VH-VL binders against Spectrin beta chain, non-erythrocytic 5 (SPTBN5). Designs and how they scored, part 7

Target 1, 109 residues: Spectrin beta chain, non-erythrocytic 5 (SPTBN5), of Homo sapiens (Human) (q9nrc6r3533to3641)
Amino acid sequence: TPTMEGSLEFKQHLLPGGRQPSSSSWDSCRGNLQGSSLSLFLDERMAAEKVASIALLDLTGARCERLRGRHGRKHTFSLRLTSGAEILFAAPSEEQAESWWRALGSTAA

## First folded at step 25 (VH-VL)

Design J5 (from J1 with light chain T94K)
Fold by ESMFold2, fold request of step 26:
Structure J5 (fold): chain C 109 residues (1-109), chain A 122 residues (1-122), chain B 111 residues (1-111)
Amino acid sequence: as target 1 above (109 residues)
Amino acid sequence: QVELVQSGAEVKKPGESLKISCKGSGYSFTSYWIGWVRQAPGKGLEWMGIIYPGYDRTRYSPSFQGQVTISADKSISTAYLQWSSLKASDTAMYYCAKLYYDFWSGWAFDIWGQGTLVTVSS
Amino acid sequence: DIALTQPASVSGSPGQSITISCTGTSSNIGAGYDVSWYQQHPGKAPKLMIYEVSNRPSGVSNRFSGSKSGNTASLTISGLQAEDEADYYCSSYKRTSLPFVFGGGTKLTVL
């Protein structure tokens, strides 16, 4: 069972090494936090069966910050990885964004 | 070494069924999406749909939803494209292609099968 | 499917540069969707030339470059050679929706 799971939207802000992506847009996923890893999946069924993750992110040393509804979405937070990559996330509600922020922050701390 | 090998050319009549195949080798077949792409004679490329063989998860282009069935048999590393009732307008070259995926660099059709020519005529 | 518009044909002389355009809308390419380019010689399967707007796969000549501005992506071929004569297709997509759309294709003639 995951520490946190739910629907998210995401947008790549920085690539590994802190480079700007050539193309970046908001996209939908299902997030699954277990241990120090955040997995992103295309949908709930694939997340439940842990199949074909679109990302497997190592949270060791990561930083998570709440954002005001910037970048065209509400209920947002950012995740900065030690690689220099940064991903923006949007949750369906402010309550869920806060829950994600607390769960990710405690894992990364 | 990584390759997709498609079944041979088909000559069919309208109303007949058909199932063509795409066998993957040299990589973990269940770990990558396989897409199907149509090219009518003298025309451009049209994406038809994709499957993730490890999960049997399919997604179709709106233009092809309900028109074809995409499936896979992971025990023999083979994806399929299937019609229940062919039309003359189904005459085309059909390619399968493996999706390259990296979360940071995106998606692309990096490995293509040789194509299967399907001819549907009276 | 969202249509991507390409010119039907372009031509150039050996050694020159040419550009092939791929125009979408503010809801796809203009919204930051990814873009790939494929080369297809007659009777052959397509070959990936550019992905993620401007990246080249291993083995693709640096004569091929990609860019995007507003709703339009572009493929530029510098130092045009006879073997560059082929059809070229753009494609655009949003990762989790996973339908791909192809442009109508552009026939490049070298002469």
Scores: ipSAE 0.538, ipTM 0.826, lowest interface PAE 1.5, mean pLDDT 88
Fold by OpenDDE, fold request of step 26:
Structure J5 (fold): chain C 109 residues (1-109), chain A 122 residues (1-122), chain B 111 residues (1-111)
Amino acid sequence: as target 1 above (109 residues)
Amino acid sequence: QVELVQSGAEVKKPGESLKISCKGSGYSFTSYWIGWVRQAPGKGLEWMGIIYPGYDRTRYSPSFQGQVTISADKSISTAYLQWSSLKASDTAMYYCAKLYYDFWSGWAFDIWGQGTLVTVSS
Amino acid sequence: DIALTQPASVSGSPGQSITISCTGTSSNIGAGYDVSWYQQHPGKAPKLMIYEVSNRPSGVSNRFSGSKSGNTASLTISGLQAEDEADYYCSSYKRTSLPFVFGGGTKLTVL
């Protein structure tokens, strides 16, 4: 059971159905990966207490790819859900980005 | 029906304390953020802060940090905005509003209270 | 910091289409920040008219539409009616970051 927890920035690239979002900025969050579910929270405290998650993403059948040096952020990776939605993520460091990519890749497969 | 009902108008003097209320109904009060917005006479809307009533999580606008206190009593689905010492400049209409959020659709204040007029004068 | 500029006032005749602009910067609207619009009649609470730049809540007339280009978001009201006379406020924000910022508001007069 893969687990990962840490700070991330996220940016919507595609909405469910593969539609383009009307607005898309890089926003900070706390990610919590548990099995095949990725939960996003506003901050570390809320993540720790599992309170008021802003997203619960089902990773079943999802694809995760590293995106180096694109979209105005370093240490990025993309998450494509079976719904057609695609979310870009940025980690605080290259090491963390690699860890997230591997963790998400293992749980999505 | 989703509704926010605020307490009645207040007439106060500078230096007095005040606590106004906002009662929610028709939805899970503890599952959504609720915000307070100030509107001075003849002026625009100004965000003050928000609270997540289920867990008493609060966030304030920098302009209002330390100037007011936002709280909630989830047992009666009520949010509060309070001052320890009012100023004449606090004279304004105060609205509470439910904050809608969907990961794919963003944020929006989708339900508003009717407002509470606070008048502070000597 | 986020600053949103709206025209102080706009006017139109019944049946016309008018547009209210909400201008930010490359650091907010231009950076892809979300945008919402609120209508406020005199002595009444604001009402959500548009969210996520162009989405319309249930019950809001399809005469109201939202868009954005560059650093400017726009609210368009087609088939202007007397009841549309009100103040309109835009708001822009990051999805998970504070503060929520409102524009200065625009007074719409129906001639």
Scores: ipSAE 0.719, ipTM 0.905, lowest interface PAE 0.7, mean pLDDT 93

